# Ledger of designs, part 36: miniprotein binders against q9f7q9

Target 1, 364 residues: q9f7q9
Amino acid sequence: MSKKIYIGAMTGTSHDAIDISFLSIGTKIHLEYFHSIKFPKSLRLKVKKLIENNESSLSDLGTINKEIGFLFSKSINEAIGFSKIKKSSIECVAISGQTIRHEINKRFPFSMQIGDPNIVAKETGLLVVSDFRNMHIALGGEGAPLVPEFHNQLFYKARNPRIILNIGGISNYSFVKNRNDIWGTDVGPGNAILDAYCSDFLQIPFDKNGAIAAKGKVDHIELGRLLQNNFFKRKCPKSTGKELFNIKILSKKFLKKKAEDILCTLVEFSAKSIINSIHKNGHNNCDIVICGGGAHNKYLVKRISEMASNDIVLSSDLGHDVFAIESMAFAWMGYKRVSNEALIVQTSSKNVKGLLGSITKSKL
Below, E stands for the ipSAE of ESMFold2; O stands for the ipSAE of OpenDDE; V2 stands for 0.75 times the mean of E and O plus 0.25 times the DockQ between their complexes.

## First folded at step 19 (miniprotein)

Design aa1 (at its last fold request DockQ between E and O 0.92; V2 from the best seeds 0.87)
Fold by OpenDDE base, fold request of step 22:
Structure aa1 (fold): chain B 364 residues (1-364), chain A 84 residues (1-84)
Amino acid sequence: as target 1 above (364 residues)
Amino acid sequence: MSIKVTFETDDRKTLWEIYYEVWYLAMYMGYDVIITITGDELVVYVTLPSEEEAEKFYKELLEIAKELGAKVEVKVDGKTVRVE
């Protein structure tokens, strides 16, 4: 029998890429193919404007939703071509869309991901699964993190509780102790502020290996101010976005410091936020497995390790690809949805189960 | 010019280190790259306007391969130009 393939396509990662994972799902979850393509600069700038500026016309929003839909379609079709995987073996494509709003603390909580699934379904000719976050919210979740159950599937080890720490633009972790139950939360900043500072002020993509940050000194005044953010006072599980943790939260006085000191302080802010969250939740007595783009910031990893009670490993040390975990999670959620298998949704009260994601098909 | 650079290593962890370094380089240089990982291979695809830019880019990739202990093959317009 031909191996069934499930595609997950994600955007909003630390490196401004579209990451596309091709999963086979049997006794083991296996990444058959990974494809990463740069997010087009012109479209990135439009998205950035939408996120940073609350001013957009409905026409502009409608247009960019279509543009992102075509971008996903193109990227997925390209990935299929490069993979040499037969299109007939692909059961579905799960898309994250592009998050432009994540407003969970409103009377009507929502998370808006753009990228028209109708375009993706038509242009790929595949079944598309989308809009996972709003079903998660409808079921009583915060729409994030979506990965905790997938982390259980990959990283569960009997009698060995683990923290699976994803350091993306925002950091989140899952506490993997029970195979049949989930726990996960956003914890605060990842690398989004670091990368934004590098891009906007240093004209470099990111602080490679955290090498610049490693030369700096912590501004304890700014660090203390940043750690007072009301998000950290919220009870877990909780979600956040780049809307709360972006370069605009930095003081003008702080931004006048040396680049190394700024980056060092921002690394410390991410590291301290992570450790404080782990400690606050009573999860400090287990191994930490790090994934996501921040896993390759050696200085950030070092700072987390120095503050942690236990040793830390990368997900790659456990045979799980550091950068692919999130797109793999979407592929797996796509599988769950098309298989009519409910996912666990963590709520503020009791965890519930439900089908996540909307199905879009252009053909039978 | 169409550039295809294939990295091969027995360590999957090293492939992701290469991935990280290549992304940095591509973003720094302003190139639109595709990076793929299948099995023990990482492949970089890019189209560059000149042979000079192609050579500059793939030489940086050769250095990455050398530093991280990966085998590397460079193809330009389908022709192998380096194997290290």
Scores: ipSAE 0.865, ipTM 0.956, lowest interface PAE 0.4, mean pLDDT 93
Fold by ESMFold2, look of step 19:
Structure aa1 (fold): chain B 364 residues (1-364), chain A 84 residues (1-84)
Amino acid sequence: as target 1 above (364 residues)
Amino acid sequence: MSIKVTFETDDRKTLWEIYYEVWYLAMYMGYDVIITITGDELVVYVTLPSEEEAEKFYKELLEIAKELGAKVEVKVDGKTVRVE
């Protein structure tokens, strides 16, 4: 049979990359090709300013939206060329866009991703699927996390409930128990504050393997203060972004401490946030499978493992492509959308089904 | 100078550990790399302005391959310069 390819392209990865996955989907879901490039520094700085200021001219917003659209387009076309996969085999490309706002707890909830899908459709000549989050919200969901149903596809095993913990900038987890239903939630910080501290104060990309953090001592006063955040009191499902978990939440007194102690405390904050959520939701009696970039932070994984009553497994130990899972999820959601197959949307009450993703074409 | 470094390992865990190490190195050195994975191969592509910078970078990549136990091939401007 003809091998059909589905592309997923995303930003907001744990190490500031544009990740692009090419899937074949038949009896099995298979990663045929993975392509990763750096988010360009000058454009990253423009996006950072847009998010931090939460104010921009309409002209600047419109321009940045186009620039991100061309960035996705260039990256996808480059990936196609390097993959040597025939373009005629590609059924669609799903894009995450670049999230700049995520505002749910209000009368008119919304999530805003930039990256013009019309540019991507025109420049690639492919069918584009985009804007998964706002249909999720319109159906009564949180718009994030989007991965729980894909986690079900990859990790479901009869009579073997599992937690799939994704440690990205923000941590989320899925409770995988039922083949035909989902449960998932954001839980708190992952790498976001750790990486921002390393970049802003230490001029390194991140704390490789948590080696600096491992040398430090926990500041229990600051840790206690950080854990008082009202987000941790909210009922699941819940979602959050870097607006709640960034450098600005750290006290000025704390920021005067040794880098090792700051990073050690921030690892403890992420680890406690994760484990407290798992225990609060009554998910103590199953394995935790760790995914995402944070799975390679050895010190963070060690702290999670020491706090957990659960057994810890890395997704790589199960043969999964740990850094590609999120971009694979977008490719899979693209497949579902072009196949007119509904996805499950978790709400605060009963889960519902709906068609996630908007289709954009430049050609018949 | 166009650099292509191909890592090969049959262990998916090791493959993604190479990805992690390469990404850290590229970010630390400030290089705009392309990292690709097909089957058992991870490939790093980068264009650098000089032979000196090219050699500096691919020597670090060779060390990653040794540390993690992967086969590695280095091409500079399409010519194989290392196989380990």
Scores: ipSAE 0.867, ipTM 0.958, lowest interface PAE 0.5, mean pLDDT 90
ESMFold2 (binder alone), look of step 19: mean pLDDT 84; pTM 0.821
OpenDDE base, look of step 19: ipSAE 0.859; ipTM 0.953
ESMFold2, look of step 20: ipSAE 0.865; ipTM 0.958
ESMFold2 (binder alone), look of step 20: mean pLDDT 84; pTM 0.823
OpenDDE base, look of step 20: ipSAE 0.860; ipTM 0.955
ESMFold2, fold request of step 22: ipSAE 0.836, 0.847, 0.834; ipTM 0.950, 0.953, 0.949
ESMFold2 (binder alone), fold request of step 22: mean pLDDT 84, 84, 84; pTM 0.821, 0.824, 0.825
OpenDDE base, fold request of step 22: ipSAE 0.855, 0.851; ipTM 0.953, 0.952

Design aa2 (at its last look DockQ between E and O 0.92; V2 from the best seeds 0.87)
Fold by OpenDDE base, look of step 19:
Structure aa2 (fold): chain B 364 residues (1-364), chain A 84 residues (1-84)
Amino acid sequence: as target 1 above (364 residues)
Amino acid sequence: MSIKVTFETDDRKTLWEIYYEVWYLAEYMGYDVIITITGDELVVYVTLPSEEEAEKFYKELLEIAKELGAKVEVKVDGKTVRVE
């Protein structure tokens, strides 16, 4: 029998890309093909404007939703072509969409991901699974993190509890101790503020290897102020977004410091947020497996290692690609949805189960 | 010009180090790249307007390959121009 392939396509990682993973799912989960395409600069600027502004026209939102739908369609069709995988072997495409809002602390909590799944279904001719976060919210979750159960599937080891730490724009971790019990939380900033500072003030993509930050000194006054954010007082599990952790939270006085001192302080802010969350939740004395784009920030990893009493490895040390894990998680969630298998949703009380994601089809 | 650069290495970790370096370079230079990973191969696809820009870009990729100990093949418009 031909291998069944499940595609996961996502945006909003630590880099300005669309990541596309092709999974075979049998007795093992296997990454058959990975495709990363740069997010078009013109459309990135439109999305940035939507994220940074509290207000936008309904016409602009509607238009950009269609443009992102076409972008996903083009990227997925291109990835299929490059992979040489037969389209008839592809069971579904799961898409993250582009997150433009994540507002959970409201009477009516919501998460908004744009990218029209109807365009993706029509242009690819595949079954599309989308809108995972709003079903997660409807079931009593916070719409994030979505990956804890997938982390359990990849990284579960009997009698060896693990933290799976994803350092993206926002840092999150999963506590993988029991096969049938999942736990995960957002912890605070990842690299989003670092990368924004590099782009806006240094005209570089990011601080490669954390090399600039490694030369700096910590501003303990600004660090102390940043760590007082009310998000850190909330009980886990909890979610956050770039709306809470962005360059605008930095003081004007701090932004006048040397670039190395700014980046060093921001690395320290991410590292301390992670360590403080692990400690607060009582998840000390277990392995930390790091993934996501922040895993390549050697200085951030070093600071986490120096603050942790835990053994630290990269997900690549365990045979799982650092950058692919999130798009793989979407592919796996797509599989779960088309197989009518419920996912575990963490709530403020007890975990519940439900089907996540909407199905969109243009043809039989 | 269509550029295809294939990196090959026996260490999958090295492929992801190459991925990281190529992403940085492409973002820094402002190029729209596709990076693919299958098995032991990482492939970079880019379209550049001139032979001069093509040569500048793939020379930087050759340096990455050399630094990380990967084999590399460069194709420009389907023709092999470098193998290291």
Scores: ipSAE 0.869, ipTM 0.958, lowest interface PAE 0.4, mean pLDDT 93
Fold by ESMFold2, look of step 19:
Structure aa2 (fold): chain B 364 residues (1-364), chain A 84 residues (1-84)
Amino acid sequence: as target 1 above (364 residues)
Amino acid sequence: MSIKVTFETDDRKTLWEIYYEVWYLAEYMGYDVIITITGDELVVYVTLPSEEEAEKFYKELLEIAKELGAKVEVKVDGKTVRVE
């Protein structure tokens, strides 16, 4: 029997890649094909500037929005060709877009993703689902993380509560306890500042296995200063982005230190941000399942394990596709949207339900 | 020079460790790779301008396969040049 395929395409917050997952969905979610391609350096630099700078021209924004749309389109069409999956079996493509702003704790909260879905719909000929975050926000949610319901789908086990900790550029976790309800929050930096430091100062992509960090010593003065960020004072659920946690938050004095000590301190910052949030929310009495690219940073995982009162398990040790979970989540949300199934939106008061994602078609 | 390197392992954890190692190497060397995963196979595709660059890159990929205990096949311009 022909399978119905759902594509999730995202720009990750680690590796600077476009990750594309092809799912079949029934009683079990199955990853049929995974395709990962490098985010072009020239465009990556343009996006980095949009994220880190306070001001950009509207013409530049408009142009880059189109460039990202074409990049998603080219990558999706390439993935379809390489997969040998029949295009007629593909029900939709869900795209994350590239987040450039996520500003929630304010009077008019918003989240901004670039990558024009009209370009993607036209160039792929597929039904496109996009802009999941802004309906989430409109319904009173944070717009991020979006993964908690997908984590429930994958990891729910009756009478077995667990934490699903996703360490991407920004770390988030889900508390998986109830079959028909969700709880999740962003918690702080994951890899974002670590990777930016490695790229900008060491000309390496990231600190492989945390090997450099493992040799350093923590700067407790800088760590204390970093942990005073107002984000950590907010009640959960909360959300953030790379516009808050980037290289520019590091003091000039700190940046003069040895690379080992800088990376060691940044690992401690991420680890402490994560564990403090878990403990503050009273989620101490269950296992932590770690996923995302940060699950491969051995030193970071070690520091989390040493700080935690919880038992730690890697999602890969449970047989899950650790790097693909986020792109799979977008494919799954696309499936929900085209099936006209509401998703649960966590708010600061009562959870609500809504149809997340805008549908874009170029043809009937 | 079109390079296709196929890693094969029946362990999903090892497959994603290969993904991590390959991505680091590609980023470090500045190469525009395609990485695909289907079943028990991870495939790396890249086009490089010279035989020298091609050989340097796939030799590093062979070392990843040896370190992680995966089967590996290297094709250059459609011809198999290495099998472990």
Scores: ipSAE 0.834, ipTM 0.948, lowest interface PAE 0.6, mean pLDDT 90
ESMFold2 (binder alone), look of step 19: mean pLDDT 85; pTM 0.832

Design aa3 (at its last look DockQ between E and O 0.90; V2 from the best seeds 0.84)
Fold by OpenDDE base, look of step 19:
Structure aa3 (fold): chain B 364 residues (1-364), chain A 84 residues (1-84)
Amino acid sequence: as target 1 above (364 residues)
Amino acid sequence: MSIKVTFETDDRKTLWLIYYEVWYLARYMGYDVIITITGDELVVYVTLPSEEEAEKFYKELLEIAKELGAKVEVKVDGKTVRVE
């Protein structure tokens, strides 16, 4: 029998790429093919404008939703072509969409991901699974993190509790101790503020290896101010987005400092946020497995290591690719949805189970 | 010009280091690239307007391969132009 393939396609918080994972799911989860495409600059700027502004035209939002739908469609079809995988072997495509809002602290909590699944279903001719976050919210979750159960599937080891720390634009971690009990939380900033500073002030994509930050000194006044953010006072599990952790939260006085001191302070802010969250939740004295783009910031990893009492490894040390885990998680959630298997939703009270994601089909 | 650069290594960790370096370079240079990973191979696809830009880009990729100890093959418009 041909291997059943499940595709996960995501846009990272950085808006720099679309990551596409092709999974086979049997006795083992296997990454058969990975494809990463640069996010078109023109469309990236439109999305950036939607995120940064409180107001936008409904016409602009509607148009960009279609443009992102076509972008996903093009990228997925291209990835299928390059993979040489037969389209008849593909059971579904799970898409993250592009997050433009994540607002949980409202009477009506919501998370908005754009990218029209109808376009993706029509243009690919595949079954599309989308809108995972709003079902997670409807079931009493915060719409994030979505990955804790998938982290449990990949990283569970009997009698060896692990923290799976994803350092993306926002840092999150999963506590993997029991097979049937999942726990995860957003922690605070990852690399989003770092990368924004590099792009906006240094005209570089990011601080490669954290090499600029490693030369700087911490501004303890600004660090102290940043750590007073009300998000850190909220009980876990909790979610956040770039709406809370962006370059606009930095003081004008701090932004006048040397680039090395700014980046050093921002690395320290991410590292301390992670360590403080681990300590506050009582998840000390277990292995920390790091994944996501921030895993390659050597200075950030060093600062986490120096503050932690835990052994630290990269997910690549365990045979799981640092950059693919999030798109793999979407592929796996797609599999769960088309198989009618409920996912665990972490709530403020008790974990619940439900089907996550909407199914869109253009044909039988 | 269509450029295809194939990196090969027996170390999966090295492939992801190459991925990181290539993404940095492509973003820095402003190129629209596709990066794929299958088995022990990482492939970079890019279309550039001139032979000069093509050569500049794949030379940087050759340096990445050399620094990380990976085998590398460069194809321009389907023809092999470098193997290291």
Scores: ipSAE 0.803, ipTM 0.935, lowest interface PAE 0.4, mean pLDDT 93
Fold by ESMFold2, look of step 19:
Structure aa3 (fold): chain B 364 residues (1-364), chain A 84 residues (1-84)
Amino acid sequence: as target 1 above (364 residues)
Amino acid sequence: MSIKVTFETDDRKTLWLIYYEVWYLARYMGYDVIITITGDELVVYVTLPSEEEAEKFYKELLEIAKELGAKVEVKVDGKTVRVE
């Protein structure tokens, strides 16, 4: 009754899940309920083809867009039922959709997420907030990462600048210094190539704790080649996705090496891309708080720590909900949108403010 | 067979480590689980075709609880079969 709930639903990039967070927002942001389910295998394969193929039929795109809409709807309705939270307490559901394209450095930049918000609004009966990224782009931003302002909300501490490093499929970080302004950027690969290698070549979900990688030796020639990618030469803020950082960037001769050497090299690639970015942006003299799925890859965290001049802390050690932060961010952005409150959009010049997210209802 | 495994810990770090371990196990075994977190409780829900598959799965979950120091309760078809 007196507690208003905001739902954030997203498809994860690091563990093939649909993550749903229920927030209450008052003096503090509180995670009331978290619900996580596996992305259905057959639909995941269809999405993988859309992402990886240069061409797809418009009918397939249209159909899969509806299937993803029903997937979000089913997952949200299931989460509401399991939570035992009254539906009347729920102010909105914010959805990430499933990103299939993110194309910024061009004349007409865009980001495409599938999952029809009309289906979600109809099937849940709730107010839906969606399409945060394209308004971000329209206002001159990169459309990703979207988390920096939420990182400010969670981690800001006066006179204590911090790096919030999210290691998902793609790594991003926020430099949290000013309560009322933001700084953030995508960095490069996190787990995307590591997990794809494990799945495609080793038939395991991922390298648990980095145990296989820890046995290997770095291929410095391949590492050097991978670090020459033009993305790493771009000024921040910048954004990227799995369309740039996937198995296809690995040389054929490298893929003939031992699994442990491949994974060891890919860990080094992720760690170096992160630390090089932090160094290049002059953020060496503050703590790094690690969150996201990659925070539990012990070997990756070890390599980051050994390369860093920064102190390293896991967000879980600070009492934060490590795997829920991104879905919580969507819930929080939904809250901002239905409250008619602007979010900060970081651009290549000055930051601006705008209303992010499109509102969809099926009824009054 | 409906399996419900409830982990309980007052340590947020341990709770999310259980989440990580359970996701790895479920993906490795090919099971479609629901994982929920409310307060200090993490709950795993899954439907499996037999008592044999059910026992195999929840024994692995019991090992996770033991290794990480969490309390755990296992229910199969609504009936409590383990408390540790």
Scores: ipSAE 0.834, ipTM 0.950, lowest interface PAE 0.6, mean pLDDT 90
ESMFold2 (binder alone), look of step 19: mean pLDDT 84; pTM 0.824

Design aa4 (at its last look DockQ between E and O 0.92; V2 from the best seeds 0.86)
Fold by OpenDDE base, look of step 19:
Structure aa4 (fold): chain B 364 residues (1-364), chain A 84 residues (1-84)
Amino acid sequence: as target 1 above (364 residues)
Amino acid sequence: MSIKVTFETDDRKTLWLIYYEVWYLVEYMGYDVIITITGDELVVYVTLPSEEEAEKFYKELLEIAKELGAKVEVKVDGKTVRVE
């Protein structure tokens, strides 16, 4: 029998790409093919404008939703072509969409991901699974993190509790101790503020290896101010977005410092946020497995290692590719949805189970 | 010109280091890119307007391959132009 393939396609949080993972799911989860496409600059600027502004026209939002739908469609069809995988072997495509809002601290909490699944279903001719976050919210979750159960599937080891730390634009971690109990939380900033500073002030994509930050000194006044953010006072599990952790939270006085000192302080802010969250939740003295784009910031990893009493490894040391885990998680959530298997939703009270994601089909 | 650069290595971790270095480079240069990973191979696809830009780009990738100890093949418009 041909292997059943499940595709996960997401817009990256750490880099401006569409990451596409092709999974086979049997006794083992296997990444058969990975495809990363640079996000088109023109559309990136439109999305950036939607994220940064509180107000946007409904016409612009509607138009960009269609443009992102076509972008996903094009990227997925291209990835299928390059993979040489038969389209008849593909059971579904799970898409993240593009997050433009994540507002949980409201009377009516919501998360908005754009990218029309109808376009994706029509143009690919595949079953599309989308809108995972709003079902997670409807079931009493915060719409994030979505990955804790998938982290449990990949990284569970009997009698060896693990932290699976994803350092994207936002940092999150899963506590993997029991097979049937999942726990995860957003922690705070990952690399989003670092990368924004590099782009906006240094005209470089990011601080490669954290090499600039490694030369700097911590501004303890600004660090202390940043750590007073009300998000850190909230009980876990909790979610956040780039709306809370972006370059605008930095003081004008701090932004006048040397680039090395700014980046050093921002690395320290991410590292301390992670360590403080681990300590506050009582998840000390277990292995830390790091994934996401921030895993390659050697200085950030070093600072986490120096503050942690835990053994630290990269997910790549365990045979799981650092950059693919999030798109793999979407592929796996797609599998769960089309198989009518409920996912665990972590709530403020008790974990619940439900089907996550909407199914869109253009044909039988 | 269509550029295809194939990296090969027995170390899966090295492929992801190549991925990281290539992403930095293409973001810095402002190029559109496709990067694929299958088995022990990482492939970079770029379209550039001139032979001069193509050569400049794939030379940077050859240096990445050399630094990380990967085999590399460069194809321009389907023709092999480098193997290291």
Scores: ipSAE 0.862, ipTM 0.955, lowest interface PAE 0.4, mean pLDDT 93
Fold by ESMFold2, look of step 19:
Structure aa4 (fold): chain B 364 residues (1-364), chain A 84 residues (1-84)
Amino acid sequence: as target 1 above (364 residues)
Amino acid sequence: MSIKVTFETDDRKTLWLIYYEVWYLVEYMGYDVIITITGDELVVYVTLPSEEEAEKFYKELLEIAKELGAKVEVKVDGKTVRVE
């Protein structure tokens, strides 16, 4: 009768939001409450400078780390108050932090998230779980995506393999086949270049439903050039980000074209990168379940469906909370960590298990 | 002026479509909002400086509710202004 609640709080979405999910976990995983707020503009600008500058002062990094910690704390405490969920029912809060670096292909790979978990633990009075990515990396993983085991938890069905395709700024997918093993990878652009073009050139947040793209024609020359990116030749598992898939990869000639043709070509780029990856990995003979913000880009989903040899289903049609899945994943990983249950880490060789997430408490 | 708009629907898919539409609108208008989802309810909270700006905003939210077939209630400074 006593409901235990696990909170997951994350940033770094294409919505520029702080998403907070409250889960109860029993026989089934249930989203009890979802809270979403805009990342404050002044802090977003400070974070943007940290990401974009090749060098920054250590004092600036230290200060912004505290400011983000207070932001998470304020947002979590606000969410608790709005939810009317008893604070005594909350077992932990898992935080993603705000990613400012993710550098894997090097001698000493690392991922850096800011948002001081000590501030969050002190200001909320809750047990905090943080820094999931660096143990993943230490065990030989990519540090991203973190969702494949959560996708297994939500979507596994005996004798019924599935692809879970998350279309965020960068697209990733999980091949869900075995309850006790995982497979997942980043695949390429999702909405990142589309949204950046809309913001920078059209002064709109994104192309709602892909309506502008749907009016355009594909520039096959630019599309062919974009698909030659070396990332698509790398073996899975692999990870990437907006540093590789952004406006700067588009030719100046292409940017002179009509907005409709630019967006149409970028939708085709995302759709082809996704479907080519699924086919290359031999995952043609199962359903694709689409989740993430890109699931609502009707034109993008249409193009994926037309290219796929797979049947297409939206995760919302299966009763899942399509926009909350990633913050729910953090809550679930927090649950696993406080339960001392290992997660599976996919590596370039044999998968391994480890305890992901660091625990921070302000009190006994 | 404190604005609270409550959408209600028993269809989970519709609830997340409302979330998508609301997020587009608030990013387009440049507003800082709180969006919450509990059970069958999606709630939008915002504080705006004028009645003119408040009315412009909640009229857009009423249109979203109409398009997607959701029940909606608008409160301004705790007073119910619309129920549909």
Scores: ipSAE 0.810, ipTM 0.944, lowest interface PAE 0.7, mean pLDDT 89
ESMFold2 (binder alone), look of step 19: mean pLDDT 81; pTM 0.790

